# Designs tried in a protein design chat: VH-VL binders against C2 domain-containing protein 3 (C2CD3). Part 15

Target 1, 169 residues: C2 domain-containing protein 3 (C2CD3), of Homo sapiens (Human) (q4ac94r1171to1339)
Amino acid sequence: SSGLLDVGLRYRRSPRTAEGVLAARTVSISVQIIRACGLQAAAKALAEREPALQFSATVGVNASVTTHLSFLPQGEQRRTHPVACSFCPEFSHHVEFTCNLVTQHCSGEACFLAELLEFAEVIFAVYHENTKSASDIISIESCKEYLLGVVKVPTKELLIKRSGITGWY

## First folded at step 3 (VH-VL)

Design d05 (framework fv_sutimlimab)
Fold by ESMFold2-Fast, scan of step 3:
Structure d05 (fold): chain C 169 residues (1-169), chain A 121 residues (1-121), chain B 109 residues (1-109)
Amino acid sequence: as target 1 above (169 residues)
Amino acid sequence: EVQLVESGGGLVKPGGSLRLSCAASGFTFSNYAMSWVRQAPGKGLEWVATIYSGGSYTYYLDSVKGRFTISRDNSKNTLYLQMNSLRAEDTALYYCARGGSYYSEDAFDIWGQGTLVTVSS
Amino acid sequence: QIVLTQSPATLSLSPGERATMSCTASQSVSSSYLHWYQQKPGKAPKLWIYGASTRATGVPSRFSGSGSGTDYTLTISSLQPEDFATYYCQQYDNWPPLTFGQGTKLEIK
């Protein structure tokens, strides 16, 4: 209830070179997903919505996590590999989002990245992947995912702690 | 050339007000966070206030909060600092500086020459 | 609030000598957000080293910065007359406020 995901967020940029040459005008927002835990309650709620699904204390769920920056297009979304049969999956997953320092907003006008980060979120969606056999070609195309939970981490703390934040969310 | 030129400093009595201006040229002003940094005579540097590029986000040193207001007019390439309820300890050379609150160029890479504010009876 | 303490407060040396000065933070800061400024009497500060070790445009190669965590150093390998100035370190890792050290004054012996 208090924390579903153990994550880290940090801001990285290329510095100017030792010769004083201007660096690239892009930055990296680094996202680390270490683990999820306490998925029993979410699995129980999911089984109540989807009666065909069964979760037992000994089996767990097949969890994967998507990462989405709220100001980037859906196509920039990333996903972990699934971790089978666990209510406390360890992902050890790291992704970077490359952003321009001066970013275009949806109407085409420039917005400074820091202003977007004041109201932005990193959105983590945790899914259960229900598939048949990995070797069954027919089953691969019928793969279904079921939402277990959503975790939203505000990026505004990166305005205060530039080197990053970490913890359970 | 990239430059910042401050104006508006002067001698005021305690409790008085002053408005500082900083005229920017040679760069796209609206793309940068801007800051005011002060230096009391013979002392070191002290950050006073920062405003983000669009003007909606402002941050202040605790001792000036509620008394000073940072603002900008991107159409005029000008940064402002409205100083109210001035105290003797506000006596300093006030620098306009580019940066201090943006993710790529968080260092103060361009400084004006400063404008002197003296608060005394 | 992070407090930056510079040492020594005054460094008296002759041209040709090596200068070394330090900046110590009260809490760990990322080296990416530690910067150094040079200020000559009657002049505005100039960005000198940013990200702990990267020289700003036009800064001579005799200047080098290093450090991580709480301990940072600025070194000048062979002092020139124009290098005599006050040097300030600054952090932007934890804010507000942005904080500066009190300065190290490099003066002719």
Scores: ipSAE 0.035, ipTM 0.613, lowest interface PAE 7.0, mean pLDDT 82

Design d06 (from a01, 19 letters changed; framework fv_sutimlimab)
Fold by ESMFold2-Fast, scan of step 3:
Structure d06 (fold): chain C 169 residues (1-169), chain A 122 residues (1-122), chain B 109 residues (1-109)
Amino acid sequence: as target 1 above (169 residues)
Amino acid sequence: EVQLVESGGGLVKPGGSLRLSCAASGFTFSNYAMSWVRQAPGKGLEWVATIYSGGSNTYYLDSVKGRFTISRDNSKNTLYLQMNSLRAEDTALYYCARGLSYDYSEDYFDYWGQGTLVTVSS
Amino acid sequence: QIVLTQSPATLSLSPGERATMSCTASQSVSSDYLHWYQQKPGKAPKLWIYDASSRATGVPSRFSGSGSGTDYTLTISSLQPEDFATYYCQQYYSSPPWTFGQGTKLEIK
């Protein structure tokens, strides 16, 4: 087993100006979700605890992935589009989080992103999306999601690997 | 004006110890990563160790790992290098330099001290 | 580790001439993380060019840096007496150790 998700993480600082402005400097945390594989076991486990989903398990799952940076509010999370009827969905999903390098007034002191990243994680949650309840837009509102798995990738190595972190997790 | 002033260098026998200090002024010391870079007489520059602004993230040249300890006291604006089990090949002028930090403006060494000479000789 | 190789080791020229020196990395390092330092005898190094091509504060316009991937160049369009020094390239791209080239000594012919 080579892991659940094929992902890439990259940390890139904003371009320097002719005059350095530390407080206004930002960084981009880029997240790529290329594909998931080996969802058969998770789908079988889900079907066993949710018998109504047995038909889904025979044809694949409708997988989507949420990305959450542990030091940001859950409202800042991002989600892929669902990929229907597959146990090895390809997402080819790319998203960027823009973060301020220094936040003034954080507990009355400077809060540095590097200190946060030392102990933070990128959290990927893989879901099965049951998109069938009614037609069209009503289907979205009645959609139920079911957790298939969670992958956590530490961000500490982003501070020392300029090429980023990539591989199966 | 940014100033970095090193001290603590001297002559020591192989296996001995020295503690280098770097007094920083003219900037907010606690906002910057700090490093030690050495230069053997007549030779080029060699990075030795870096400590990030908070003091918990430290990085070392492989040949000094386990022998040298970089540390800082942000309340005193001072950087330290504790050097143990010194070897002849550690003989060099040791520079205190501001930088480097991946996500700060100092992804390079923008200010350097004058250096303090460490001679390891029997 | 990434090894930086500078060429030539010594460059002997007269004032007014054009100087060109190179820095070659053992693997691609990205221009954003390649920097140059100037060091005069008996003095500390000074940041000279950062991010491969940006002049540091106070660096004359006759200095220019260029390059990408594995190959980087520092050029001085018309040498002045104060330019004779040793120049070091440095990379901050890899995981530690962060490395310097061996230096190019620019000396009077």
Scores: ipSAE 0.125, ipTM 0.666, lowest interface PAE 5.3, mean pLDDT 82

Design d07 (from a02 with heavy chain K98R D99S L100H G104D N105F S106T E107P W108L P111Y; framework fv_sutimlimab)
Fold by ESMFold2-Fast, scan of step 3:
Structure d07 (fold): chain C 169 residues (1-169), chain A 122 residues (1-122), chain B 109 residues (1-109)
Amino acid sequence: as target 1 above (169 residues)
Amino acid sequence: EVQLVESGGGLVKPGGSLRLSCAASGFTFSNYAMSWVRQAPGKGLEWVATIYSGGSYTYYLDSVKGRFTISRDNSKNTLYLQMNSLRAEDTALYYCARSHDYGDFTPLFDYWGQGTLVTVSS
Amino acid sequence: QIVLTQSPATLSLSPGERATMSCTASQSVSSSYLHWYQQKPGKAPKLWIYGASTRATGVPSRFSGSGSGTDYTLTISSLQPEDFATYYCQQYDNWPPLTFGQGTKLEIK
């Protein structure tokens, strides 16, 4: 009953001075993806949907994780390096998303970051990257990607615990 | 320049109701989260309620949940606290305070009103 | 809920002396969300130090804040007559609720 991903979320201020802190228009949302575990079930389900992957699913998966903040454009999405042949890959991945404290709707009123975070999510998508043997791989664009699972972490808890949240999701 | 002026306090019997108002001026009211913080006579400070800039997100001290309602009218630059089912322990000076809490996470009460006294007594 | 305990409850000192007061949290708080307010009798509180150690605009350099985790201190290096007031610490790390300490009253000896 443990979760799929061991992650951490926290706020970080970029400015260091008193004037910079009070005048700041942005904050950073820090996302850590420490590891995934229990990918056996997801790999088995994938192999049933994609028979060509049956061998890979029984040996291990080449896992990568994308991170998307639901209120940011898809172009702001980040991705881990893939970890080969493991059902419990360790990523030790850290990224920061710079977020404006006030965001303008196209033709509407301002949206404040706290208002967005109340209903937003951090969306983690876990993929299997199906490649030829390591010696034959030239680029990521030559790899085919398969979704193993999605983990959604509500951001409203960042409004409650200012120093951040950590745990399995 | 920034000014917050509370009103609506007074003497009320246990079980009664009062509505507090806070008139804001000198800043763009609709851009700030607002809070009520109370102080019982001779005692320390206690946070009561916070409302975010648009008015959709409200948070309350557990002991006032279901009895107090924080609201705002951005067109009138006014913050409200509707207090129902008042108890003797709600007796306090009620401060209106501006908070810089848009998610910038340097949440601090940078400006306070002078307070309005609420006395709950038979 | 995080409980903040301030000590001493009352400090009786003379102008020119050094004042040191503490704020202890029941569990660890990030220093970024530990703030101090000054309140004079009959007046509203004023933000005095934020993020444990940063003086608010207009606060004299004789005031300094420090600390991390569960232990925080506010120090006044040489007391002036206008410094006699009650000082409250406040945490905003675990919210809601945000919580205040009970205050340290700095009074003339």
Scores: ipSAE 0.022, ipTM 0.610, lowest interface PAE 7.4, mean pLDDT 82

Design d08 (framework fv_sutimlimab)
Fold by ESMFold2-Fast, scan of step 3:
Structure d08 (fold): chain C 169 residues (1-169), chain A 123 residues (1-123), chain B 109 residues (1-109)
Amino acid sequence: as target 1 above (169 residues)
Amino acid sequence: EVQLVESGGGLVKPGGSLRLSCAASGFTFSNYAMSWVRQAPGKGLEWVATISGSGGSTYYLDSVKGRFTISRDNSKNTLYLQMNSLRAEDTALYYCARDKGSSWYPSEYFQHWGQGTLVTVSS
Amino acid sequence: QIVLTQSPATLSLSPGERATMSCTASQSVSSDYLHWYQQKPGKAPKLWIYDASSRATGVPSRFSGSGSGTDYTLTISSLQPEDFATYYCQQYNNWPPLTFGQGTKLEIK
């Protein structure tokens, strides 16, 4: 339904210093992931798709969140550390994205950050990180990730509300 | 040099319509958000409307919403304000203003202003 | 919306005197989004101080802006004849609407 992730977004200008004059071509977009809640329904839906998974009502999921700005390469994506055994994990996670005022796409024309933010969004993907624990057999296979949900927050409001935007999404 | 020249103002009766134009030169027009700011005779400044560089986003003062339409033609370097259902309280000198640098929208201040065009709504 | 209140409405001074005028916001505004404009009779406004304290190109050093939160000040250390004008503060912190103060008219005593 409504409100899976409690987040805060703020855009910060280049510093107001001598360095700010030289580095006028960049800004920081601040992303804060405070907590997720109500993961029971997502976990139940996931378990129905992946019968091998089971989630105890008292144990929870091992949640992590990725942050992706829609206009940046996927290599700029950030991830929280996982929070074990919770349906309402608290991340208290803060990251800064340094963005060029004039960005370049794979080919063609330069794109200005203001124009990109008008149509862009911050994409949060919430995952369950499942580690094999039922076997004594050592495996070199990495932990498997399962998508619990996706939250998209438009960046257009960052251009209007300079104090930032915050709330459940 | 940056130049903004407004035109289209005049005397109109209440309920009438006018279309204001702002001819821009000296910069890459599509890179900048543009605004209309008005000033009633002997009064202060009041923001009316803003349009993004691409034209994809528009913003209005509540009292003009539904009556005024801001638009732009980037191929002609021209900003427009279509004013319908005009009221006596819309009487003002209307300024075309360019926000600061293209990399910021909405920008933080109006670097350049036109000379203004007078709109008088009177019976 | 954020309401900006300027005081005094009119400031009557002589050349050589110090001028101080204020702009008070109804709620906190980041200094990055508070600006001042100078307007002379019959002319368009000119950007004068941006980001609360940065002088626009061509603005003399006798002008200084300061403040944070809800309280902002524009000061002219020693008035020159060309400084007599109306000064408006403006916020771009919360919009739409962006708002202007009602102006402080600086006039010759």
Scores: ipSAE 0.048, ipTM 0.633, lowest interface PAE 7.1, mean pLDDT 82

Design d09 (from a02 with heavy chain K98R D99G L100D D101Y G104S N105W S106E E107D W108Y P111Y; framework fv_sutimlimab)
Fold by ESMFold2-Fast, scan of step 3:
Formats: structure tokens, sequence, C-alpha cells
Structure d09 (fold): chain C 169 residues (1-169), chain A 122 residues (1-122), chain B 109 residues (1-109)
């Protein structure tokens, strides 16, 4: 595989709002994170920056992935559950981002979702979660995460391939 | 009521040019992607070109690339097709069709004009 | 590009009969982007079924669409005189170009 992350992007009609209003004019951008692979190099580089971290060929990393649409607020960011002890973790993670068909530019001017998708990207950040200590009283005392890599997938392909795209990035 | 009215068709010699217009009314024109679809006499439908609502994203059938230019004027609610270097195979009834509200994922042509006939003949 | 093949090319039936016509894609398409249009002689096409199975506004309940992947079907349960027309399937999944089938002409025998 030539990429770090095996993902799928789909453009889908959103269900009606909680009020049941059919004229909601929203759609979903569906993101599927299937798996990561080839994390050995990233883990080696991380261990060189953080000598206290131990990675072996047989153990792997505790990987999690955050997903962010470049034109949505940081608060809309999503995260997978971590997959322990693997350099090729399978996430099988599905998430949907609800997007308005018409929204505002940072300048305050309205623009259409199709125009945003031409220049936008889905940003995936892959982390190692170091939860060394096990506490009988507090299950999570101190959880530190370390960046392994960043994958950016352009959304412009969704304007051309309506049913979506999938592949390694 | 939604209306699309094409005009500009006619008889032209090979190598000639024509400019088609589609006047839209009864809806907010700037909210929709618009397409040209043609039909040769006695034949089926063939997509020619699509322009997105903002006018910046245009797509063409390979055989018309470099010869045809789709454009729109949202202030006039009008869609255009500039056709240059016309060939006999371009002879068809040209339909203006409305599709894709704000880039929604269920693209289909919900309204069509009556069509304007383009005949390329020597 | 995806080629849509419709069969039969011509379907000759009488009012009251059931009509069934098919649309086969050269490769899999999402049913969400497969649509059917009705065209009567001298008239513009009309959207008839969208997303493989949803009737457009004003389309009688005797019309039904079904299918997935490469195989799609349009069925008319009991033909009325106004149903005799040419029906085109269309895909908008993989584009450009979007493509139409060659049409099935439903004619009175």
Amino acid sequence: as target 1 above (169 residues)
Amino acid sequence: EVQLVESGGGLVKPGGSLRLSCAASGFTFSNYAMSWVRQAPGKGLEWVATIYSGGSYTYYLDSVKGRFTISRDNSKNTLYLQMNSLRAEDTALYYCARGDYYGSWEDYFDYWGQGTLVTVSS
Amino acid sequence: QIVLTQSPATLSLSPGERATMSCTASQSVSSSYLHWYQQKPGKAPKLWIYGASTRATGVPSRFSGSGSGTDYTLTISSLQPEDFATYYCQQYDNWPPLTFGQGTKLEIK
C-alpha cells in the first residue's frame, strides 16, 4: 500500500432534522476510516523524539484517529476509539458530518457547499495514546497523546464521484 | 411555476458558430446547477455540459471540449451555450435542464425546456 | 464511462397489460444515482423515477422502479393509453460524463 490510512468519503442526503422538517437543506459527508498500516516508521520517529516511549516489532502502537472537515469548527472534530498494540490497526469507524447546503465564508458572505468542497479537505490526525499506568481507583490518571502523522484528503473528488471515493492516503 | 425556454438554434454550415440561451423563471436560478442535453433526430439523449450554481465549475462531453463553452448570468436568470467549430454530428435538439439543488447528492433533471433545434448542414 | 444498455429496444403491448423493461450498467452504480425519464413524441423528457425507486411528483402508482448494482428495472403494472412513450434510464454516479441508456420505446400493438 502506498498510503498510511485507508479511508472512504461519501456525500449523502441527511435525514430530516429533529423537528421532522423536510426543507432542512442539509447533507451528510460520511467518513469511513477502515484501517491504518505502516505505522512502524512513524513510531520509530516518535521514539527518537520521546526516548521514554518503547515500541517493538511485536507490540505496535495504541493508535487513534481524529477527523476534521477543514471548513467546520474544531468542535465538530471526531475521534476513533484507540486500537491497542498494532502497526496496522483496523478501526472500521464510521462518522457523518452534517453540512448546510448554504453557509458563510469567514468574510461573512454566503457560499454553496459545492464551492466549499472544491478547496476543502478532510484532515486525519493519527495519534499514539500512551496510557502506561494502570490504577485500580482511577482508570485514566494521565493520558498523553503523540502525533504519528497527518493525512489530508481533498473533498473536490466528491463533486465528480457522487457515490464517493475510497483508497489509501 | 418553473419554466425553461431555449432559443438561438438554427441552420449553420460546418465550422460555423451558434450561441444558445435558456431563460429561466419561477425559481431561484442561482441555487441550481444547469445542464445542456441534446438529442439527435430519432436518437436518444446525450449529456453535453454542466455548470454549477456559482458558474466556476464546468464539465463537458469529451467530443465538445474546446469547441463549446457553457456559461451563466445569474443576474439575468439565463444559461448559455457557445458552440464553435460545429460539425454535422452536433445536429440535435438542445435541451436546457435543471439539476442539483446546491450540490445535493441526488442529481437528476427535474425540469426541462422545450428544446431548440441546431442543424449543421452544408 | 459507464454504458447503460436498455432492453428491449421496443416493447409492443396493449392497454391493461404489464410492462417490464430493464437497464443494465457496464459496471456497478449506486441506486441513488440511477433515474428514469419518460419522453413522448415531440415533447421534452420528464423525470419519472429517481434514485431507482422513488416516483417523481405526479407519477401514477402503477409505475415502480427497482434494482441495485448493475441491474435496474422499470415496471408498469397495468398500462394506460397515456403510458405509451420512450423511457430512458440515466446514471449520475460516475461522471463526467453522465450517461443515458438508448431508450425503450413502449408502443401500442
Scores: ipSAE 0.177, ipTM 0.671, lowest interface PAE 3.8, mean pLDDT 83

Design d10 (from a01 with heavy chain K98R D99E D101Y G103D G104S N105W S106G W108D P111Y; framework fv_sutimlimab)
Fold by ESMFold2-Fast, scan of step 3:
Structure d10 (fold): chain C 169 residues (1-169), chain A 122 residues (1-122), chain B 109 residues (1-109)
Amino acid sequence: as target 1 above (169 residues)
Amino acid sequence: EVQLVESGGGLVKPGGSLRLSCAASGFTFSNYAMSWVRQAPGKGLEWVATISGSGGSTYYLDSVKGRFTISRDNSKNTLYLQMNSLRAEDTALYYCARELYYDSWGEDFDYWGQGTLVTVSS
Amino acid sequence: QIVLTQSPATLSLSPGERATMSCTASQSVSSDYLHWYQQKPGKAPKLWIYDASSRATGVPSRFSGSGSGTDYTLTISSLQPEDFATYYCQQYNNWPPLTFGQGTKLEIK
């Protein structure tokens, strides 16, 4: 099982203009989550860790994926809709992160985006969402998410492959 | 004003070594990726190597990989190119260039030094 | 790697004439990552047009760049003697390597 997540990353910038008084100091980092596949092993491990869940790993999982840029606050995190009952869910999910070229570090000091991207990662966390049964009249279950796996994609290549980075991770 | 001044070129025999230096002034050196670009006499421009502002990432033309090493000393505002196992086809004027590729400042422009000549011959 | 092919190799024109030269990429390049450089004999190259169409500081208004995808053009509307130079296109859409065209030499007749 090599690679669980089929993703695409692209660096997009606004065109410069010679007539512009102030250059746009922002860029968009686009993230596509196309699909996950091969979730059988993670589902089996989850079923063994959480026997009280009474989850049938043979049916599939209710997968969702969160996207987090390692240099942005946790509140900037994005999430796909969940895809029910599948070991190879297709998300076809696209999000964009607007970033300043001179980004403020959490300590209050300015950092250039290029410096951050050289050492940063896009972090994808894949979850199973346990849906409350409508027929459950005994227990009051809240929807709970269970981590299936984490995929990290370096952002360094965004500075040199402006056509984008696509593949399984 | 931005200035880049190359030095260290000269005549060397095949298989020999040279170290080129580029002294930078007029800008915050550590904020910019730097490149070496060469031009053989009467020929066009050929990119050789690039180093990131921090020095953490280096990139090379395939034909120089394993032979050339790009490095920088941000405390001295100096870029280097260590050239080993030199070949006749490495004969060229070597330019130091400040690049735009990291989008640190949209209004900033590329700057090139005047070049230093490297001649590889017996 | 992305190969840039410039044409014509040499362009011989008289002052006052319109000059056009082309740069063709072996695969699609975003216009945001295509530069043109001017180089005079014995001198270092100068950034002339950046992001396919934006004039660098000090570049006369008679120069313009255009294009998208695989086809890019540098145009000089009314040629002057000081425009004698070799012009190179360069891409940084995908690298390493950064690639240059072979150059178009503009000769004033």
Scores: ipSAE 0.464, ipTM 0.764, lowest interface PAE 2.5, mean pLDDT 83

Design e02 (from lv10 with heavy chain R97K G98D G99L S100D R102G Y103G T104N E105S D106E A107W I110P, light chain D31Y; framework fv_levilimab)
Fold by ESMFold2-Fast, scan of step 3:
Structure e02 (fold): chain C 169 residues (1-169), chain A 121 residues (1-121), chain B 111 residues (1-111)
Amino acid sequence: as target 1 above (169 residues)
Amino acid sequence: QVQLVQSGGGLVQPGGSLRLSCAASGFTFSNYAMSWVRQAPGKGLEWVSGIYSGGNTHYGDSVKGRFTISRDNAKNTVYLQLNSLRAEDTAMYYCAKDLDYGGNSEWFDPWGQGTLVTVSS
Amino acid sequence: DIQLTQSPSSVSVSVGERVTIDCKSSQSVLYSSNNYLNWYQQKPGQAPQLLIYYASTRESGVPDRFSGSGSGTDFTLTISSLQAEDAAVYYCQQYYSSPWTFGQGTKLEIK
C-alpha cells in the first residue's frame, strides 16, 4: 500500500558531555508532514453518508492535519495550515515537541522518555473543513470539520536510527 | 559489579536448535537494551540481535526468521533461541549490555564471557 | 547498512613505539555534535572490552596511552607508547544506525 501521509520523524537529544552524560534533561521529537494523497477515496467514502461532503468529494478537500504524541496531553497537539481544494495537499510542515528525558507515569512512578517511545505512536488525523462564504461567517452557523483518516506511526525505531524514520503511512 | 554470565552453547548438527542464556547482575537490567554479537573462529565481530528494555526486537539480516531474542526482567536474563542452524552460524556468541534509555550509553559494555556454538555433522 | 573498513589489517610493533589504527565509515556517523563510533580491544581468548566511545572519550580504567580522534567518516585509534599487554585485535563499531556494524579488525602483534 501507498499510504495516506508522507511523514518524517527524528529523535533529537541535547549534546552530551565527554563522558556521555546528558547536558540537558530535555529532548526534541521532530515531526515533518510533507504531503497527503488518496484523500478523494476517503472523501467519497464519507460522502456516502454525509451530504455536506458530496461537492468536496468531486472537486477537492480543504485538508489540515493534527499531530498528537500518544503520551502527551491533548493540549500539546499541533495542526498544519489548511490546504484548499486538493486531494494531494503539500503541507511542508515541521514541528518540534520538547519532552523531558525522565517522565513520571500517572501513577507517580518514574520512567525514561525513551522507554515510552518504545511503545508510543505519533497520531496524525486528517480533516476536511467545510468553509462558509464571507457572508455566512457572521451567521450563528459554525464551520464543521470532517475526519478523513487517521495515521499512526510507531516511534520505536527512533531509538536505533539517528537518521530518523520517513515514508508513507 | 556489573557482570554478564552466559550458558547454553554446544555442538549441534545442521538444522538443530540451541537456546543461549545471559544472566545479568550489578545494574538495573530493565533500564537497558541487550544485544548479542557473534564471532566465527578466527573472524571478526558480527552483531546478531538486540532487544529493547520493553521487549521489542531487531535482528541482523543473516538471522531473521531463524533466531529469536527474548528477555525475562524478573530473572535479569536475556535469551537467544537459535533455530534452523547452519554451518555458517558456528561462532562464539557474546551477550552485551547495550543502550541506556537514560541516554548515558550507546556502546556495548560489559560483554559476557562468550558461549561457543558449533554446527557440524 | 553502514560499512566500516579498518587499516592496516595487521601490524607488528615494538614495545614503546606509537601505533595508529584507522577506521573509515561508508557514511557519516556524526549526529548532534557526537560521533557514534566506538573502539573495542579483544585479547586472545577473551571477550571484547570497550576502550573508547563517541570517537574520542576514553572509558573509565583505560590507560591514557589510548586515544581516539576523527569525525564524520574518518577515525583513528592511537596507542602512544605500546606495552606488551596491548597485543590484541582492535575493532571500530558504529552506533549511528541499526544494524550495528563493526570493522573487520586490526591485529596488533608485539615484536
Scores: ipSAE 0.437, ipTM 0.776, lowest interface PAE 2.7, mean pLDDT 86

